# Ledger of designs, part 9: VH-VL binders against q8ixk2r445to577

Target 1, 133 residues: q8ixk2r445to577
Amino acid sequence: FFGMLQNKGLTDYCFDYNPPDENQIVGHQVILYLCHGMGQNQFFEYTSQKEIRYNTHQPEGCIAVEAGMDTLIMHLCEETAPENQKFILQEDGSLFHEQSKKCVQAARKESSDSFVPLLRDCTNSDHQKWFFK

## First folded at step 9 (VH-VL)

Design s101
Fold by ESMFold2, look of step 10:
Structure s101 (fold): chain C 133 residues (1-133), chain A 121 residues (1-121), chain B 111 residues (1-111)
Amino acid sequence: as target 1 above (133 residues)
Amino acid sequence: QVQLVQSGAEVKKPGASVKVSCKASGYTFTSYWMNWVRQAPGQGLEWIGVIHPSDSETWLDQKFKDRVTITVDKSTSTAYMELSSLRSEDTAVYYCTREGKYYTSYAMDYWGQGTLVTVSS
Amino acid sequence: EIVLTQSPATLSLSPGERATLSCRASQSVSFYDLSYMNWFQQKPGQPPKLLIHDASNRATGVPSRFSGSGSGTDFTLTISSLEPEDFAVYFCQQSYSTPYTFGGGTKVEIK
């Protein structure tokens, strides 16, 4: 799948990546922002290796969650997808992170009115449901 | 002005199918989820499913999954719900209803007038 | 799925009285300070009409005598002073997770 990865529970919010330096893609957190389809910040690819790729930059970025963390951060994609970069987009819309056995949920960033995707225990909440637009 | 105009009443026999239409006007059809909800006479409301017209992303109550097909025609701004293998328990008024956008949530803010489907032998 | 239990099933009151309608969810329908509970009014022969969205926000054109409150699993619709047009059936509905579900309704009728 390719496009904007939208949250079902939060009206018109999408995965968004806006690194402070276009030449430093690694290590920053993925956020949620109003879906707009403009520019290159909101376009991602879900690959046959179960990666969520940031496809508007070379080398391509892949979303990862480091062991013991709940935040989605950008890593460089590798020839064979590392386990911490594997997500299963299920038929029910849940986005399951294989290594942690947790689901991606929209969440409010602490001390902020901003939203971010975070790993949480899997539930049936629409805030854990995602689809490509 | 937002309007949802549904097709007319239907009388069907058990085992048949019915297809109800819902023509939308007064808003951008492809920007809002469209739900289908039914109500048996004198009874409560039962959600059937929802579709996003922009990409036909569809979510159904498991109870209906094998009998219901929800579709849209973007060129006519019309949503359709087809229910197959009809039983007497399917006798109900069927509504289409738009999910309005309210900050970070949705609510069913506009409803069609309803379509009575009667299943009798 | 999330079961919504409304009480009472029937509320017999006179015009001018205060109506208090309850809706209890089988699990939380709240996301931080957002509660995905809606209230609808339905009169005979009409489709439901949205009254309250997100637990406490009145829909456009809804009179101020209608108010909603609650969070988590416990929600209330209050009609501060019943008018003749308020005698109807009221449904709560959750939009926290699919399948979306409705309560069984509370009929507010003239005593």
Scores: ipSAE 0.280, ipTM 0.797, lowest interface PAE 4.2, mean pLDDT 90
Fold by OpenDDE, look of step 9:
Structure s101 (fold): chain C 133 residues (1-133), chain A 121 residues (1-121), chain B 111 residues (1-111)
Amino acid sequence: as target 1 above (133 residues)
Amino acid sequence: QVQLVQSGAEVKKPGASVKVSCKASGYTFTSYWMNWVRQAPGQGLEWIGVIHPSDSETWLDQKFKDRVTITVDKSTSTAYMELSSLRSEDTAVYYCTREGKYYTSYAMDYWGQGTLVTVSS
Amino acid sequence: EIVLTQSPATLSLSPGERATLSCRASQSVSFYDLSYMNWFQQKPGQPPKLLIHDASNRATGVPSRFSGSGSGTDFTLTISSLEPEDFAVYFCQQSYSTPYTFGGGTKVEIK
């Protein structure tokens, strides 16, 4: 699966990554932004290694969850996907992080009208359901 | 104005299949989700599924996952709902309904006139 | 699935009276400041008509006498002063989670 990773509940919002420096693409938080399909900042790939890859740059980036965090941060992809980069896109649309055993949920950013994907306890909310478009 | 025009009433035998159409006009067909909802006589409303016409992304109620196929024809701005292995309890008026966009949510703001599907031996 | 329970099942009132309809969800259907609850009006032989979306927003063309309120699990549709054309069945519907679900409906009938 590849393309825009769109949220079901938060209408027309997609995974979005815009590193401030194209030569240093890791270490920043993935956010949600209105789906526009322009450029490469909303293009992601779900791989057979259960990675969510941001493969618009070399080396390729993979979404990771750092210890004790609930945010999605871009790391470099590895030959063998580390545990903190493994996600399961379930049949029901839920995006499950294996290591934390939590689901990726669209969430409002603190003191902002912006949105971000955060790890939360898994529920049946459409805000935790995702699909590629 | 937005209009959803559905195909005519159907009478089917148990075990048969029915395919209901919903032709959309008055808006950009590929920009809005299209739902299918049914209502048995004198009963409430039951959601069947939804499709996004742009890429045919589809979500179905698990109750119907093995019997329902929702499709679209973008060239004619028409959505289809096919229900197979019909049973008497499938007798209902079937509605297509568009989800209008409201801020960060959708709402079923326009409905077809409904298609009565009668299943009887 | 999220179960919506509407009450009362039937509401008998006269024109000019205030109607208060309840819809209770088996779980919260709110996301921050947004509640994914909608209300529909349905008359015999017609499809449902959207009245209220997101708990409290009137759909286009809906008279001001219709209002929606509530959050979390409890929602209310109010008709401040019933008009003859308001006697119909009203359904609540949640769009918080698929499968989308509807309440059983409240029939507002003339006393």
Scores: ipSAE 0.632, ipTM 0.893, lowest interface PAE 0.9, mean pLDDT 94

Design s106
Fold by ESMFold2, fold request of step 11:
Structure s106 (fold): chain C 133 residues (1-133), chain A 121 residues (1-121), chain B 111 residues (1-111)
Amino acid sequence: as target 1 above (133 residues)
Amino acid sequence: QVQLVQSGAEVKKPGASVKVSCKASGYTFTSYWMNWVRQAPGQGLEWIGVIHPSDSETWLDQKFKDRVTITVDKSTSTAYMELSSLRSEDTAVYYCTREGKYYLSYAMDYWGQGTLVTVSS
Amino acid sequence: EIVLTQSPATLSLSPGERATLSCRASESVSYYDLSYMNWFQQKPGQPPKLLIHDASNRATGVPSRFSGSGSGTDFTLTISSLEPEDFAVYFCQQSYSTPYTFGGGTKVEIK
């Protein structure tokens, strides 16, 4: 599936990837930003390998969570998806990270009006509900 | 002006199914979540489920998931709720209600007039 | 499932009096400084009408005598001076997590 990955709890917020240099797509954090569909920062592919892939530019990036961390960081995609790049979008809307056994939650970046996706213990909160548009 | 107009009252026998419609007007139907809520006579309100019309993403209360189907027809701006295997306890007024968009949140700001479904043997 | 408990079940009051309605959630419905508690008014034969969204924000067209407050698990609807049209049933409702749930209601009736 290819589109914008939207949060239910926060009105009109989507996954967004805006690296400082579009030719250096690795190592930066995925953020949440108002859904607009302009440009290519908010379009991701959900693959049969359970990857969330940023492929509007080359080389292609895959969202990952490094061991012991809670932030979603862009890595290079691999032929066989590593465990830290596997996410399950479940029927209840939760976005489950297989390796950590945690769910993606919309979270406020410390003392600001900006938001980022972070791993948290799974709950039924609408801030942990996601859907592709 | 936002308006939600529901189909008329229904009388059903136990074991049958009912399909209630909710036609929306006065706003962009595909941009707002639509909920279904019921109220048994003299009772409180019970949430059934919600659908996002743009992509048909649907979330249901688990107690209804085996008997309820929520759908939309985008071309007519109409939402539907079908409840199967009816029992007398399903006698209620069924409401559609949209979620309006507010600061970092949603709220059920417009409601249909309600559809009485009576299940009697 | 978040259970909402409203109290009292019935308030018997006269026009001009202050009504104070309580709603308590079995777990927090707050996300940072936002609280996902809503209040509805319902009159016989009518659908619910949104009064307050997100704990304290008055819906469009709702008179200023209605106010909401609270956070976390404890919420209050206040009607500062009851008018004849305010005698109705009032429900709280949380939109924090599915299934969304409603309180049992507080009936505000004329004494």
Scores: ipSAE 0.666, ipTM 0.899, lowest interface PAE 1.7, mean pLDDT 93
Fold by ESMFold2, look of step 9:
Structure s106 (fold): chain C 133 residues (1-133), chain A 121 residues (1-121), chain B 111 residues (1-111)
Amino acid sequence: as target 1 above (133 residues)
Amino acid sequence: QVQLVQSGAEVKKPGASVKVSCKASGYTFTSYWMNWVRQAPGQGLEWIGVIHPSDSETWLDQKFKDRVTITVDKSTSTAYMELSSLRSEDTAVYYCTREGKYYLSYAMDYWGQGTLVTVSS
Amino acid sequence: EIVLTQSPATLSLSPGERATLSCRASESVSYYDLSYMNWFQQKPGQPPKLLIHDASNRATGVPSRFSGSGSGTDFTLTISSLEPEDFAVYFCQQSYSTPYTFGGGTKVEIK
């Protein structure tokens, strides 16, 4: 599925990726920002391999969580999706990270009014519910 | 001025279906979640589900999943709720209500006048 | 699903008295400094009317005699000095987690 990945709980917040160097998309954190659909920062593809792909240029980026971490970081996509890049968007709207067995939650970045997606223990909170629009 | 105007009262037999409409005006219909909530006579309020008109993203209480369909018609700024396989227990006033946007939250700030659905054998 | 328990079921008071209405959630409805608890007023033959959103914020046009407080699982609606128009049923409602749920209501009636 393709579009903006929106959080159910926060008013009009979407996944956003804005790397400081457009020629090096790897290693930066995915954030949440007010949904606007302008430019290419908020468009992602959910693939049959359970990847969340960043759709700006070749080679494509895939969202990953490094072992022992809770932050969503951009990696290069691979022919066969690595375990740390597999997310399941479930019927209840939860976005489940298979390797860690945790859910993606909208979280406030410490010491700020900024928000980021983080892995947390799965709950039924609307802050852990996501949909493409 | 925000206004939600619902269709008129309905009388149905058990096993039938009912489709209630809710015409919105005074705001951008496609920008706000629209809920359906019901209230049986003398009883409390029960949430049925919600739809976002821009993309038809829909969330339902699982107890209604098999019997309710929530839809929108963007061209007429109208939301619909259809409840099938009606039972006497479905006799209630059905409300549409939009969710206003607040800081990091939503709240049901405008309500339709309600539509009485009576299911009688 | 989150169950909301309101108490008392009925509150019989006179105009000018203070009303205190309680709502308890079966699990927390708070997210950082926000609490996703709303309060509605309903009069016979009318739809509910939003009074308080996010535990403590008065909706537009709601008189200052209405105030909300609480966090986590315990919430209170207070009417500091009842006016004749305030005799109605009051519902709490959580928007923390779908399915959204309402309390059973507190009827505030004239003594």
Scores: ipSAE 0.709, ipTM 0.907, lowest interface PAE 1.5, mean pLDDT 93
Fold by OpenDDE, fold request of step 11:
Structure s106 (fold): chain C 133 residues (1-133), chain A 121 residues (1-121), chain B 111 residues (1-111)
Amino acid sequence: as target 1 above (133 residues)
Amino acid sequence: QVQLVQSGAEVKKPGASVKVSCKASGYTFTSYWMNWVRQAPGQGLEWIGVIHPSDSETWLDQKFKDRVTITVDKSTSTAYMELSSLRSEDTAVYYCTREGKYYLSYAMDYWGQGTLVTVSS
Amino acid sequence: EIVLTQSPATLSLSPGERATLSCRASESVSYYDLSYMNWFQQKPGQPPKLLIHDASNRATGVPSRFSGSGSGTDFTLTISSLEPEDFAVYFCQQSYSTPYTFGGGTKVEIK
């Protein structure tokens, strides 16, 4: 699967990553933004290694969850996907993070009107359902 | 103006299949979720499933996962619902409904006129 | 799935009276400042018509006598003064989680 990763519950919001430096793409948080299909910052790929790859840049980035965190941070992809970069896009639309055993949920950023994907306990909320388009 | 026009009434035997169509007009077909909902005579409303016409992403109620197929034809702005292995309990009026957008939420703001599907021996 | 229970099943009133309809969800359908509860009106031989979305917002063209309130699990549809055309069946519906679910309906009938 590839393209925009859109949330079902949060109307017309997609994964978005716009690093401040195109030559240094890692270390920043993945956010949610209105789906626009423009540019490179909303294009992701779900690979056979269960990684969500940001492959519009070189070296390629892969979404990771750092220890003790609930945010999605861009790391470099590895030849073998590390455990903290493995996600399962379930049949029901849930995006499950294997290591934390939590689901990715569209959430409001603290003290902000912006939105971010966060790890939360898995529920049946549409805010935890995702699809590629 | 937004319009959803469904195909005509169907009479089927048990075990047969039925395919109901819903032609959309008056809005960008590929930008809005399309739901299917049914209502047995004198009964309440039952959600069947939803499809996004842009890429055919589909969610179904588990009750119908083995018997229902929802599809779209983008070239004609038409959504379809096919229900197989029909039973008498499937007798109902079937509606297509569009989910309008309200900034952060959706709501079924437009409905087709309904299609009566009668299943009887 | 989220079960919606409407009360009462039937409400017999006269034109000009206030109608209060209840919808209770088996679990919360609210998220942050939004409640994903909608109300529909249905008349015989017609499809449902959207009245209220997001618990308290009137859909386009809906008269001001219709209002919605509530959050979490408890929601209310109020018709401040019933008009003859308001006698119909009213359904609540949650759009918080798929599968979407509807209440059993409240029939508002003329006394």
Scores: ipSAE 0.906, ipTM 0.954, lowest interface PAE 0.5, mean pLDDT 96
Fold by OpenDDE, look of step 10:
Structure s106 (fold): chain C 133 residues (1-133), chain A 121 residues (1-121), chain B 111 residues (1-111)
Amino acid sequence: as target 1 above (133 residues)
Amino acid sequence: QVQLVQSGAEVKKPGASVKVSCKASGYTFTSYWMNWVRQAPGQGLEWIGVIHPSDSETWLDQKFKDRVTITVDKSTSTAYMELSSLRSEDTAVYYCTREGKYYLSYAMDYWGQGTLVTVSS
Amino acid sequence: EIVLTQSPATLSLSPGERATLSCRASESVSYYDLSYMNWFQQKPGQPPKLLIHDASNRATGVPSRFSGSGSGTDFTLTISSLEPEDFAVYFCQQSYSTPYTFGGGTKVEIK
């Protein structure tokens, strides 16, 4: 699967990654933004290694969850996907992070009108359902 | 103006299949979720499933997972619902309904006129 | 799935009276400042018509006598003064989670 990764519950919001330096793509947080498909910042790929890849830049980035964190941070992809980069896009639309055993939820950033994907306990909320568009 | 026009009434025997169509006009078909909802005579409303016409992403109620197929034809702005292995309990008016967009949510703001499907021996 | 229970099943009132309809969800349908509860009006032989979305917002063209309130699990549709055309069946519906679910409906009938 590849393309825009859109949330069902949050109207027309997609995964978005726009690093300040296109030659240094790691270390920043993945956010949610209105789906527009412009540029390369909303193009992701779900791989057979259970990675969510940001492969529009070289080297390729993979979404990871750092220890003790609930945010999605871009790391470099590795030949063998590390445990903190493994996600399962389930049939019901939930995006499950294997290591933390939590689900990715579209969430409002505190005291802001912006949104971010966060790890939360898995629920039946449509804010935890995702699809590639 | 937004319009959803559904195909005509169907009479089917048990075990048969039925395919209901819903032609959309007055808006960008590929930008809005399309749901299917049914209502048995004198009963309440039952959600069947939803499809996004842009990529055909589809989610169904588990009750219908093995018998319902929802599809779209983007070239004609038409959504389809096919229900197989029909039973008498499937007798109902079937509605297509569009989910309108609000800032952070959706709501079923436009409905087709309904298609009566009667299943009888 | 989220179960919605509407009460009363039937409400007998006269034109000009106030109607209060209740909808209770088996679990919360609110997220942050939004409540994903909608109300529909249905008349015989017609499809449902959207009245209220997100608990308290009137849909386009809906008269001001219709209002919605509530959060979490408890929601209310109020018709401040019933008009003859308001006698119909009203359904609540949650859009918090698929599968979407509807209440059993409240029939508002003329007394």
Scores: ipSAE 0.895, ipTM 0.950, lowest interface PAE 0.5, mean pLDDT 96
Fold by OpenDDE, fold request of step 11:
Structure s106 (fold): chain C 133 residues (1-133), chain A 121 residues (1-121), chain B 111 residues (1-111)
Amino acid sequence: as target 1 above (133 residues)
Amino acid sequence: QVQLVQSGAEVKKPGASVKVSCKASGYTFTSYWMNWVRQAPGQGLEWIGVIHPSDSETWLDQKFKDRVTITVDKSTSTAYMELSSLRSEDTAVYYCTREGKYYLSYAMDYWGQGTLVTVSS
Amino acid sequence: EIVLTQSPATLSLSPGERATLSCRASESVSYYDLSYMNWFQQKPGQPPKLLIHDASNRATGVPSRFSGSGSGTDFTLTISSLEPEDFAVYFCQQSYSTPYTFGGGTKVEIK
């Protein structure tokens, strides 16, 4: 699967990544933004290694969850996907992070009007349902 | 103005299939989710499923997952609901309904006129 | 699925009276400051008409006598003063989680 990764519950919001330096793409948080399909910021690929790749840049980035965190951070992809970069996009639309046993949920950023994907306990909420388009 | 116009009434035998159409106009068809809801005579409303016309992403009620197919034709701005292996209890008025956008939420703001499907031996 | 229970099943009132309709969800349909509960009015031979979205927002063209309130699991539709055209069936519906679900409806009939 590839393209925009859109949330069902949060109207017209998609995964978005816009690093401040195109030559240094890792270390920043993936956010949610209105789906627009323009540029490279909203294009992701779900791979056979269960990675969510930001593959429009070289070297390629892969979404990871750092220890003790609930945010999605861009790391470099590795030949063999590390455990903290493995996600399962399930049939019901849930995006499950294998290592943490949590689901990715569209959430409001604290003290902000912006939105971010966060790891939360898995529920039936549409805010935990995702699809590629 | 937004309009949803559905196909005419159907009479079917048990075991047959029915395909109801819903032609949308007055808005950008590929930008809004389209739901299917049914209502048996004198009964309440029952959600069947939803589809996004841009990419045909679909969620169905588990009750119908083996018998219902929801599709769209973007070229004609038409949504379809096909129900197979019809039973007498499938007798109902079937509605298509658009989900309007309200900042961070959706609500079924426009409805088709309904299509009566009668299943009888 | 989220089960919605409406009460009462039937409400018999006269024009000019206040109508209070209840809808209870089996689990919360609220997220942050939004409650994903909608209300519909349905008259015989017609499709449902959206009255209230997100618990308390009147849809376009809906008279001010209609109001919605509530959060979490308990929601209320209020008609401050019934008009003759308000006698109909009213349904609540949650849009928090698929499968979407409707309440059983409340029939507001003339006494």
Scores: ipSAE 0.910, ipTM 0.955, lowest interface PAE 0.5, mean pLDDT 96

